# Designs tried in a protein design chat: VHH binders against q9fdx1. Part 11

Target 1, 300 residues: q9fdx1
Amino acid sequence: MEEDGSDWGGLAPEILINIISRLTIQELWTGPMFVQKSWLTVCRDPYLWSIFDLEPWFDSYPESTHLWSPEFEQKVDLMLRSVVDWSEGGLTKIRVRHCSDHALSYAADRCPNLQVLAIRSSPNVTDASMTKIAFRCRSLKELDISYCHEISHDTLVMIGRNCPNLRILKRNLMDWSSRHIGSVPTEYLDACPQDGDTEADAIGKHMINLEHLEIQFSRLSVKGLASICEGCPKLEYLDLFGCVHLSSRDITSNVSRLKWLKEVKKPDVYVPRSGDVAQTERYGHWRLYDERFDIQAMRI
Below, E stands for the ipSAE of ESMFold2; O stands for the ipSAE of OpenDDE; V2 stands for 0.75 times the mean of E and O plus 0.25 times the DockQ between their complexes.

## First folded at step 4 (VHH)

Design X10n (framework vhh_7nfr_2; at its last look DockQ between E and O 0.01; V2 from the best seeds 0.00; counts 0 for: pae E 23.4 > 2, grease 24.3 > 24.2, SAP .689 > .668, placed apart)
Fold by OpenDDE, look of step 5:
Parts: sequence; structure tokens; C-alpha cells
Structure X10n (fold): chain B 300 residues (1-300), chain A 125 residues (1-125)
Amino acid sequence: as target 1 above (300 residues)
Amino acid sequence: QVQLQESGGGLVQPGGSLRLSCAASGFTFSDYAMSWVRQAPGEGREWVSSISGSGGSTYYADSVKGRFTIARDNVKNTLYLLMDSLKSDDTAVYYCAKETYDELWSGLPYYFDYWGQGTQVTVSS
């Protein structure tokens, strides 16, 4: 089949945008941007950059130590910054991993209409950039800060106070299992937040409109759960997977207060109320999950 | 100073083959992805192929898939492009480009931080 060398260069910009809009981010960045200057211009059209979603790529990409490298972080930061520039303030959804405060702060200053922010596995995102997000992105509806160990309960308070439209919060923590040791830096695993009740209190006190909450592997106690259930009456989905400090009874008694609850994910292992086993070793109790938890469930 | 020097271009008949080389110096070659980009007369630059620092991952433009093979020798600090089944449409100046990072995610032109001078490839009967 003689590839009809059709001079694609003659396409009307509108047609080209339509075609390009159907491409994945990877497809867009590996071809059309390099064809000619006119194509590059079209590829940078703000219309194309209302949504920046890298999750499909991450889902297809195997977990590796390279993803946690400073070099990769820099690359993600550069991409995010570029997209923010191209969007000209029209960016409404950001789904990335492994970004830093630099890029996130940049986005915060320039994306006032941001509704979705997912920044999973961003070790160098701190309260500094997240506070900016809270104050500048007040239309936020969905926040995923799972596996971000440098984000504290203070950020949750700020988000709650400034983002009244927040409906979805994902704050999952990493399962400290031998399965992650090969792909995730040990130092990062060790930095996992331990103040589950403090975070729970922040959520319950300031996020009254939450409909979806994920707090996998939180160390919250029944007190923390009570705070959430009392403070978030609109919860429809609650994920407590891996919350080992909660008993079945604790969960049942507290979630019964949630009138709109459709689904609750429960821990596979429960700690009996009577045995506050003073965990002598940090995360020692999580070793019990090594045999029970599928690595895929905690895929970074 | 980073230097990239292309070689291997020339005149070839349709259906013929060429091997381009790019000699790299002034940086740790294996730490960076490398790319070939071409520019035909009167046209813009067109991405052709990329290879990761380790050589484990390769990518090709649809126009050259199945015909071109990108490779690298990290001991010799050399990037290669094997071009088979050449067509008239392959006529262009071919440039070697250094990517800013090792991971081949970048399709953005500014992720290339250094370019060679280019080598002319002409496919004509």
C-alpha cells in the first residue's frame, strides 16, 4: 500500500486539533510535536491541555527505582510546568506522580480552576506547596495525596478550610511489606506518617462534604474513626483497608452513623481492643500482611 | 563541552540501506537517552527514533517503523541509526540529539539540550 504522502501540513488547525485531541499524551509527545512548527503550535493549544493525566502511563509502566530518582522527578516537574503554561489557566485536572514542591507550587499559582489533583507517590511534596494549593485552588473536588509522606495533617486542615467542594480524598499510606523494599526507597518507607488520629480529626473537623475517603493503612484508632464518621456524614465510600488498629466491632459501630454509606472496605487483619500490643518495632505489625496482601493492591 | 557529530550520510537508491553514526563527547553518554531527528527541505524537524541510556527501550516514528533501527554503543559513546528500505521521503538532514534525561518520556522539543550539525541523507534514483 503506497502510503499516500498526503501533506498533512495543509490541514486546517481545527482539524488538526481534533485529531490530536484523540491522541494519548505519549502519542502526542512522540510524534506530532516534531512534525513542523505549525504542528507544535497546535499541540500547545490551550484546548488540548485542560486535563493532564499521566495515570494511564504509570499504570502501564512497571514500578522501578528509577521512578523515585531525582532525575525522573525533574522530568515530571518539567512536563507539569509546560502543561501549566500551555493551558493558560484552563487546567482543571492534574494526575501525576513523583512531582515536587517546585512544580506543584508553580501549578498552584497558575491553575485557579483546578478541580482534580492527584499527586501520588510524590516524596518531595510538602506542606509548603500544598498550602498554596489549598488557598489558590478553591474549586478542588478531588484530592489524591496517597503515599506522600511529607504532607502533614496541617495540609488536611488547610484543604478542608479552603476547599468546600472537596468530595473525594485519597490519603492512602504504603504497606510496609517486603514487597515494596525492592522498588521504593527504604528511607521513604520509614518516613510514613504515624499520626493517623490527628489526620482523622482534621478530616472530620474540616471536610464535612466528603463522599469518598480512602485512608488505607492508616494507624488511626477507633477514636479517629469516630471523628471521621461524626464529621463526614455524607460519606458514601470509605476505604479502611490495612487499618490494623481497628476492630470489626469498632468499624461496625461507627460506620452505622453514616446514612449514605454504600461501601466500606475493611481491614483483613484486626487488632483486638484489649491488646494494644506496644509495637516494639516500627511497622512490625505490618509484616503480618506480607502473606495476605497482594502486591498489586499497593502498586505505586 | 558536549559535542555530537553525525556521520554516515550520503546518496543512496530507493530500497537501499545506510548506517548513520553519532559520536558523542563531553558527558556521560550512558546516562542519557538519545534521539534522531530529521529535517527535509522546506519542512520542519521530524522525530525519527529514540533510545534510552541503557539501550533497553527504543521508540520509532510510524513512518520508519520496521525499516529503521536505533542502537547505541555506550563503550564507544556512539549512537547509530540503521536505515533499511529507504524511500525518497526519507531524504533529509539527520540530526543526533541528546535528551535531557534518561527516561524516554520526552517528546517535547526542548527536552533535547544538544544537537549535532547533521548529516545529509539523499534517496534518489
Scores: ipSAE 0.007, ipTM 0.262, lowest interface PAE 9.3, mean pLDDT 81
Fold by ESMFold2, look of step 5:
Structure X10n (fold): chain B 300 residues (1-300), chain A 125 residues (1-125)
Amino acid sequence: as target 1 above (300 residues)
Amino acid sequence: QVQLQESGGGLVQPGGSLRLSCAASGFTFSDYAMSWVRQAPGEGREWVSSISGSGGSTYYADSVKGRFTIARDNVKNTLYLLMDSLKSDDTAVYYCAKETYDELWSGLPYYFDYWGQGTQVTVSS
């Protein structure tokens, strides 16, 4: 390759690939791609692109209204499409936020070996692209669709039926720990799915190999929990934080059947305005959940 | 050596009240969740109530909710169960149990590592 004008410009291509393979996505997009033409060619080599993971960037970036804009979504979509092209079918892991059906459908058509898909907080991903994922990406082992409120139980059915190796499912409905909760659009919060038992039934009927389940703030009842515990005997981790319709007896009765279970997070939620933990817990299943729909009330 | 000693059981009329106590020693009491578990004649053990190490969170079985109150005194290393509106179905041996360190498993019988000798509660006319 032609190497011109930089500290690194005299290096053999094999050495350049080794150096570039250690760079983060941010470093790749700001540095080597603009040094010279030979580096640009190496940065797009398909051997570099088996994993596309933006979560470290999102974890360090302050939340803002800009992240929820169509312009930002288009940027994420463009990056994902580019990496799909560069991978030439070799992508196995995608971790992004704020992508859309367009980019996800594009990836589904071209990345049959996908094993991990995490698309947290993607309000314009629907069952349409997720159906393609289920049919085309049958090696899927981990799915995170937390805070994707336009995805329904239909996706859970299709994934369960077509992706037998699924071991990890994250379907959290509200981000209790978000440090930037004030930037989340009200319309997004209002679209939160309320059909917890239908989703739980889909999981229990179709995901027999599941080992790790997160369904924070699901409105499932004991019927839904029973379905999960009966249908997912391999569960090792179960996160029920914020599941306000489950009593301690419901959990005790159903969880004891799970031979391999190592950790359960309980539905208990502290409400700062009350200050009286015993009072709010004793009277407050429905009241706490209603207040939690207005997550802003806890942080105003 | 961990030791748990229950007391306060006895014979009570239906609708009556009792207070159970459990004296704990041999471990840092405030670091662990504590539970009450009961066993009726001819039945398996039934979880009754749990309380977090700090006392900030309490949990109850549906069969006793609103009638029983769990409490702890971390200075005296003592666990309490205040039982009101007692029914004949509440007749059982009541055990004080120390939970494992993992708070996520509070209130499940399979995760208790130490148990007391029990105290008999009998509700009859």
Scores: ipSAE 0.000, ipTM 0.084, lowest interface PAE 23.4, mean pLDDT 74
Fold by ESMFold2-Fast, scan of step 4:
Structure X10n (fold): chain B 300 residues (1-300), chain A 125 residues (1-125)
Amino acid sequence: as target 1 above (300 residues)
Amino acid sequence: QVQLQESGGGLVQPGGSLRLSCAASGFTFSDYAMSWVRQAPGEGREWVSSISGSGGSTYYADSVKGRFTIARDNVKNTLYLLMDSLKSDDTAVYYCAKETYDELWSGLPYYFDYWGQGTQVTVSS
């Protein structure tokens, strides 16, 4: 290995590991790994890879059509698979977007101690890899499958049956924070699940220890809400934003049984503007369809 | 259908120079950062250099800084690596790779998309 001019190359491995463990994944991959071969070896130390979290990067980066490309998915998959290998089974938290069944199946087979899985906006993740996660990652405490339209109620049943420590579920169907509606493929939007009550029943029957639930833009009815409120008595947070089939009365009557409930976010439904002038080619404009409750009703 | 085709490798004496080229097709070349990655006999892949989509930013591995220059021609959809003062340690197969986000993927030689067969560079004893 060629020696560079950097003073970092002279440090003992134990000191390098201590310094590197304090860096973000972006800093690791843009800093130390550029320097020399020895840094790559240190960066592969399994103790550095208990957490793989790309959410800060995605939060800082605007939506673009490239994020929805097969090429971007391949990059995320390769990164995730590599971190799985480097962790030597030690991964406890994975937070990524735009991954696929291939990388998740790989992680499921190798990361039995996984406690947090967030795979937001992953259109090529299906029940196939999620079933593997359910069977192999039984210590799961948090699951975020928001905007993953190929995942069905079968995943919720399997996760509920096999992951008794699940406390947080995020199953939001629309990314309201996106200001670039034109960047989201039509195929993805068309795949949006239409049956809220089947998913609500799965949650209520199988996720009894749930403390935090987000199901924004779900099509669940009052029957589905009743199933959740009856089955998940430990709920502390419930987000029903955009749930068009729920009235204020339905919500108030059903959440009254939840002894530990600290906050409920109620429907405040947005629909596309009907006028041609009101919509841009790049961005859709939404108008509020208001069946809102008093803001105080969100805190109990 | 992304395709990357490398050329320009060969045999060269220590201290010599070579110019590698990579012809890109199947994507909007100017929208993507590009990289050169090499693999020496018996070793893993090593990142060599990257260039931003506009060509305004370039990055180099410490082992090649001051000796190699990465460049691109966005009209011709071609990536170049200008290699000066070649050493025996530079002997490797050189691959052209597509990158999209410098913030996250810079310095990740093993995580690039490779479609070329590579081009062999051999620096004589």
Scores: ipSAE 0.005, ipTM 0.156, lowest interface PAE 11.1, mean pLDDT 74
ESMFold2 (binder alone), look of step 5: mean pLDDT 81; pTM 0.822

Design X11f (framework vhh_6fv0_2)
Fold by ESMFold2-Fast, scan of step 4:
Structure X11f (fold): chain B 300 residues (1-300), chain A 125 residues (1-125)
Amino acid sequence: as target 1 above (300 residues)
Amino acid sequence: QVQLQESGGGLVQPGGSLRLSCAASGFTFSDYYMYWVRQAPEKGLEWVSTISSGGSSTYYKDSVKGRFTVSRDNAKNTLYLQMNSLKPEDAAQYYCAKDTFEDYWSGEPYYFDYRGQGTQVTVSS
């Protein structure tokens, strides 16, 4: 079969996300259920599902309130669970956004050989599913939990203790890639993890083989930086962009002990655009327009 | 009502060319990925090509890469498949299809409810 070639393996995730993004949950649950038989049989071939990577799709997709809706999260969860089933537990890499504890718990229970997990912008992922990932996916080498503020330092402790091969961690707190950020309103800052030093200490004490670390906009102090530099001697890349509590002097003195360090990104001064309402609204999207986040934030 | 109407099939010699068209109505064509699938005698449906909603991304079955080109005209609600260097193994009934999803693994897809009548492609000397 020509369809089980590598070209088709890369195509299937794009087809799947595109279909799911257009159908209502009601259409998915009760409406006509169709995927072309040839495509469906290819998607059910477990040899094609070592990797499930939607980052290229999300990089090209226009941002909208729809991506932050409970409906979209349910669609992403159904898609991830489907791929887990089709892989017959063979997934080694998952890169997705807007998933929840439901799908990650399902993956954790069924994908013991997972090496790469990226779940950027997943506000309903908590320590509950991440603890399962830590205990069941011990071969984890790369973790990207950027913009996931319901994940705490407890996840970092558990991952560090149980995943000795972890080499890449991305724990960025604000999406600055498309915007200049002047200041974050205090009401939104309260939603982000505030204990930068607690997270830094977890990294330094438990992630000894780490080679690449991104902690953009972390509130860590020089004490937290010292913990990382003492505990992660193999670091080759360190991204401290937006870490406002660190001085250039503090960084230089602490990173001098990292003999393999090739690059450090310092907390640079960012210039806010005057009248840039979109920057505040982008941050508020996680809080104001996401009903699921409002419920989770109340913790009732 | 979703309607898909294929045309452009016919008899062609090996190495020849045909251009298939699919006229779509009853839905917002520009919002959907579109697909070309074919069914030869004795065989199930076989995926041939996919095109993104805006036309910027195209995908092909390995055996047709370099020979087939999918395109769309969203202003005309029309999908196209340009087929060059046709081979006997390309002979089939060709259908266009809009995307849909099999969820909860119901078993049987409702494929026929969302595809057109098809257009027959015959490749012989």
Scores: ipSAE 0.000, ipTM 0.132, lowest interface PAE 14.8, mean pLDDT 73

Design X11n (framework vhh_7nfr_2)
Fold by ESMFold2-Fast, scan of step 4:
Structure X11n (fold): chain B 300 residues (1-300), chain A 125 residues (1-125)
Amino acid sequence: as target 1 above (300 residues)
Amino acid sequence: QVQLQESGGGLVQPGGSLRLSCAASGFTFSDYAMSWVRQAPGEGREWVSSISGSGGSTYYADSVKGRFTIARDNVKNTLYLLMDSLKSDDTAVYYCAKDTFEDYWSGEPYYFDYWGQGTQVTVSS
């Protein structure tokens, strides 16, 4: 079939990709079948597929429970697998949310030149597919696994050992903004990793060229922070927002050894020192915010 | 365990007709769109036709439109392809394929998660 969407076919590839990235997943997903097929035919040129980035769509779309459904995950997996095939191995950047091990394993096998992988809020991505990414995608420079609660420290070890060019890691554990809306499923929140020091040690031991690190809401202690600051001397940006076990003193003492550090985001959370409030809740730290504190947190 | 088994292929003269069948098991057949995909010798896979889970919507490649009819029996878990006015260019191995989604993206080979073993159709004089 050589059917053509002629107005789109005549544009420069970077302009066409820019336009396609502005289409909502709803426009691609919920339209009539034959309209979706016409769009897909236009989009199959491998020349168009060095980058697959859905973050602009997610940034414009309100967080809702339907994004956490099996049906939505299957749609994302399908799109990612399709783009992997259309790219003929040419993908260098993937930014998606709510994908699974199936699509990510497929991409790992076929996209050896991947440099950027962002899979934020992908609850069914585990160490299984991430280990495959580590072994197959050794040119990786940027990894965003924020809000991916089935990924463990083993992934960080494998990525650090096998991806020597990694410069940016985002391993944020909770989106504090979910506190306002409550759209994130409870099952997902309950899966949040708690061993911050094991992850910090993996980063410090294996990711020596790291320049940008975000570990918001990590439960790392001063020991874990020391491991990162000793092991990652090239750090220029460090985001510790919500890291409730770290004091300003701990941070100042440890980051002083980082010669190239340009910015550090401190925990900046209210923690009760005494009283009748339990200190044992996994998600208790942001529930302590008042309105004034929320405004300050938004500016960090 | 999903299983798809094709049958009904064979040798036929140009202008002839064949009926292909695909017996499905291991999933709720009526929930998924089903498709026929063919592969001629030395060529890649070519999508032929798709049918929605309910059978209410059918889709055809331009090369077969008006000659082929896709149908399904959700009681018997069987997919059919009725092929009329066969041409030499229809010679291929025909595969039954299960779509990933019932309501969306049907007719595209990249959206099929299970495939049968295939049945050979040869159109020659």
Scores: ipSAE 0.000, ipTM 0.105, lowest interface PAE 19.8, mean pLDDT 74

Design X12f (framework vhh_6fv0_2)
Fold by ESMFold2-Fast, scan of step 4:
Structure X12f (fold): chain B 300 residues (1-300), chain A 125 residues (1-125)
Amino acid sequence: as target 1 above (300 residues)
Amino acid sequence: QVQLQESGGGLVQPGGSLRLSCAASGFTFSDYYMYWVRQAPEKGLEWVSTISSGGSSTYYKDSVKGRFTVSRDNAKNTLYLQMNSLKPEDAAQYYCARDTWSDLYSGTPYGMDVRGQGTQVTVSS
């Protein structure tokens, strides 16, 4: 018997083996790397029982080991659901990648005291689970939905209306890094959300206490920027890297009204447009969105 | 046909050294990240090391840092793991694995593909 009667006692080896045994062979070989080092360490630390944070682990490994796939998403969903159960409603921070509506809906129902939610690169998270987060996790202070292209402005409206303590929003559309080997595919750029001003308006109208905003590669215009700067007077940090529709003049003019602003990241390096297909570490993510937004298939 | 063949395991005393090899065939070895993973009796699988396709980037499990060195020879389609200062806790079946991601045109970008029978490392105290 490997029972732990503590709220901090979670991943007994027996439970971990039970979870892992249900995975495919491919998931089994990737799952131990993902789960054993990061998750067992977190679970065994009594000071981290309220926190499930995998971002340090993702930052420590090559990008190839943490790119989205259906198999990896299923693995993350299983781990998140298990952590939710073991926390007994005590989770205050969730930072994962590649989860889906299924696991987030489960967390929303059971973790009312959630303060930090980061779900970067989760293409199968939609407004369905995010509206539940908005209604049930009203203590939310930080939200990172970067690279989650199925989330719309409706989520931003609901979060803004229901989470008055929100101070940090990260809504970056593309994961840009110096490790890119080639150009971002044109098809992916065209497939990314085009509704920057609608999202900017939602932020400006509903997120009045926001102190930190990242919207890298947003397609917002000067009108959207004006809405944010008018509606979020407490902004201290604003990241507009890759926002190709904004000029330096537009930014300087609009941010002048932000009395507490300490830093602005401007679109210093523009996303290149190219017909050339070059090797990149982000190919799996790019390919998924290109296939999803096939114009020829949508003509029917 | 994709094949991975591990070799170089054996019985060593604590503090001893072994060099494991993995011979790859049936694919363009130089396009893939490669991994070493191990499984001790009645234990789960443990990631040990990762090496990038060109060999310039390497990553290690904390408990093996400073003792193990991963390397590759793309001209020979071979992956290596040099294991120094071996401890009883290092005793396990060792496997090499390729990443499922090869390039912009191929397959699922994530996963470790373990094809070989592995090579047994025993550390006698």
Scores: ipSAE 0.000, ipTM 0.132, lowest interface PAE 17.3, mean pLDDT 71

Design X12n (framework vhh_7nfr_2)
Fold by ESMFold2-Fast, scan of step 4:
Structure X12n (fold): chain B 300 residues (1-300), chain A 125 residues (1-125)
Amino acid sequence: as target 1 above (300 residues)
Amino acid sequence: QVQLQESGGGLVQPGGSLRLSCAASGFTFSDYAMSWVRQAPGEGREWVSSISGSGGSTYYADSVKGRFTIARDNVKNTLYLLMDSLKSDDTAVYYCARDTWSDLYSGTPYGMDVWGQGTQVTVSS
């Protein structure tokens, strides 16, 4: 009568994630994830699903940032929707990559006590689902929307207005290693649809309790930086790496008013190497997310 | 067009062995996990074993672990179940099924989208 027993039954979610992380990407994509009836019974226990965190798995696999495909996105969306159902509204932390508006809208409607949301490299997440998160998940304390090109400044306004306890914001625009930063073309940066000062103003006006801010490769000017430094007096960490419109002088003069600031990452390239190393690979990487960054379409 | 065909079932004495085969056609076999599921008369479906698309990972129900071996040949598009030390309780119709990772019910009948017609295994003297 379907008596399987199970070595996987009774394992904490963290242990199950560690086991899954040891599978190859091909095995994760083509193999059965949960092969014992007892494991399904355990993973459907709402008490176990307050946290759904896949970041350790992504961090353990080389080049995990290049995993996105429509098929992988559908798998992540189904996992997230299932965990939302199993949690019965109890989810407080979600850290995934490559999800879409469909799964996030589902989570927003059902997880009002969400405190942590990280959705790095999710090209099909837009302001539509993020607006729902803002209105329904008002206890949000940490948000990581790095490398999400369809999210605009409107999300930051909505989150800022509706999530007063936000302490950590990561809004990094480019996933570039420091070894390649010196050869990022100006045309590529100019094609980025993000308005740095509008986003900085939203942060400064509405996110007064921020302690940690990352806005790598933002196009903000001194005005935007001033807005952040005036509006976020509790900042302890500020990452401005790749912010090409800010000088060292601009940063030093503005951050002097932040009494609790412990660390600032400046936009400087420490070892300038003039070369187009991996330029084609970088454009290929971004085309996985948004073909609007095709530099051949830009006239110079 | 997409089809699974089982073979290799039959009558065997307790303690004997059988090898089941499942021929797949109409899809890229190596892109899918595959499972064996059995059903005894009057009983519900019981998951037996699963294998990843690459063959690198195999999983077994506790009732068959150590006695059954699942294998696949991606060049021949064939799934196998090697059954040793058969018991009367192993008497059932055995089905092969295509499994997907798009559903967290993978490895259960609910995660399976293509089924064969089944092959009868009878363990009796």
Scores: ipSAE 0.000, ipTM 0.114, lowest interface PAE 19.4, mean pLDDT 72

Design X13f (framework vhh_6fv0_2)
Fold by ESMFold2-Fast, scan of step 4:
Structure X13f (fold): chain B 300 residues (1-300), chain A 125 residues (1-125)
Amino acid sequence: as target 1 above (300 residues)
Amino acid sequence: QVQLQESGGGLVQPGGSLRLSCAASGFTFSDYYMYWVRQAPEKGLEWVSTISSGGSSTYYKDSVKGRFTVSRDNAKNTLYLQMNSLKPEDAAQYYCAKEFWSDLWSGTPYGMDVRGQGTQVTVSS
């Protein structure tokens, strides 16, 4: 097979690998992979696939209801499975959104050296695939399961027991960013976990080397916070934004045990849109009732 | 080694039907998404259809939607393309291709791992 009229086809393989390894995932999709077999072979080189990170792509892409569809999930699953195959077991970092148990189970079976896993906004990931990650990916250092409402405290127990080097955990329950509010299905928001203290106990009992913890909008009480602060003495960063059952006094008394703590983000009160006193009073009232009855009611 | 063998092409009248087959060997067929692509004389490769590994998801080029149906038999390691209401613009060499990479939005492949020698489809009156 000869390449006739291809501007890139005359480059040496080492030069092609150097160029392609510097491209983003998006650039690979819109360029080199569409050329003759030589480009396909270079793009599939395992050297290129130690890291698979779609977070920059999701950050730049407009949020839409399409991202929450079964069709989109299947596309993410296909992409992740393909990269797992091309890596030949060499993947160390995976950051994706909207994947499922199917693709994660595939990755768990083939990527034993995984150190970073971020699967934000993956409503069809359950304890089934996460248990496999825990048992097979024991070198895990960072886990982001934010906005994954089908994952339970059992995952936290299994990860804590089997991944002794875990340093970073992100278990945020709600993305209050304005860019996501209008596009997120209401059924997903309604499924937000309520078991804050059970999850806090799992963290405190099993994740002793944790340095960074985010649990935004957790319903943990002072008992759960005490469990974390007693069990995770190496904490340097603690994000409790939106944890409405914690007072500033509860936080101050418990975090005083943490000798290495550099930053704590407190639950804080919702900021009113403008200097309207009546709006400020309504906002405080709505926040309290939304936390108890309807989490979506806060979007005006 | 990975091999793909297309068959089932031929000459048909406009409005006619053909069923293409692709026999796969050298890999675990049931683990891979498969594609149909075509190339008309003096034109580049054009994606036609995608089917997921289990057959539950299918994607089509807009111009063939409702006329073409992709399917697979994982027990036989065979991919199919049922082509109905064929038009002159469908005349091309048709190839099957193994999963490599696709657009997250459309299922359109950006590159192809392996393809065979193809099967010719001619539409004339």
Scores: ipSAE 0.000, ipTM 0.192, lowest interface PAE 11.7, mean pLDDT 75

Design X13n (framework vhh_7nfr_2)
Fold by ESMFold2-Fast, scan of step 4:
Structure X13n (fold): chain B 300 residues (1-300), chain A 125 residues (1-125)
Amino acid sequence: as target 1 above (300 residues)
Amino acid sequence: QVQLQESGGGLVQPGGSLRLSCAASGFTFSDYAMSWVRQAPGEGREWVSSISGSGGSTYYADSVKGRFTIARDNVKNTLYLLMDSLKSDDTAVYYCAKEFWSDLWSGTPYGMDVWGQGTQVTVSS
């Protein structure tokens, strides 16, 4: 077997720990720990495991049906559990995909200082583990539950009530690029939540310190948008891409009350749907995209 | 349910030999790389040796090269560590460990997530 010829063993332990602590999790995981297994004890030092971020790894691999298998989910769960154990409760940031309630419940019980949780594309994460995260991880500042279709508005209520420092929420409902890819299970796509205004009301009522919100492809109406804009006065970034029930006029009028707003991303809809308010108010067949009116409020 | 059970430890004189065994159950043994890790009194864990799922590749810590041999029997679901020319510095609890990745997941790095209860090896005069 051909391996990296690097001589990590020639360095003092203090120097190795310093170098390793500055590597990305992907570099650490594929580098010294596996090229030279003799460094396993150094690589599993709890002080190295304040952050566990697999997003760069997922970005390097193409989408495939393999990622949606029970076998792959089990591997992610086992890796997350191992890192939780190695961290000895010191984990502050977790960014993974395709995990389940099992691994998240394990992390919730053992990582009370968690500040960042991203679990994109985790179809078997439900309100059960997320409620536990809400009650146990009260220092949470960033939550990304994009493409997690078994999570409901109940999670948003619990997170909002119990995590007063939450500043960033990403609740994107569909990866636009994935809608054309046959590798994503149809059952998963069909399970997309329809609770737009209920979720918007939960956000507006309970997440008063929110500064960054992404809710791509939400079915919220102007009423839901009004709830968010009224309840989240500190918003600086709002992403409404694919929110087909919102017109540019509805967005502009509601976001005008947000004093710190720096950027809003508007829907990009090709054809108005039957029964859409925009269809009756703006007669004709036209693209609803209006990027020229994206507002970046640079208030001095 | 994955289980690993070590055996074969004991008291031995310097220069002696021991054979450690690890009985594995609850998973497809041949699909996973296996390792031996030890922990000496008052010290941290030290990786000793690893063997690939097929047994075609073996790796050793510099401190044990030429003295220890890792082997596996995929029919019996058993991992072995054959220890020769034992030194006082080899005194430790020896743990059998399963890699948490399958050989079937191409391009994925390996880590160890399941440990047995350990078996004590004491080398003294």
Scores: ipSAE 0.000, ipTM 0.143, lowest interface PAE 13.1, mean pLDDT 74

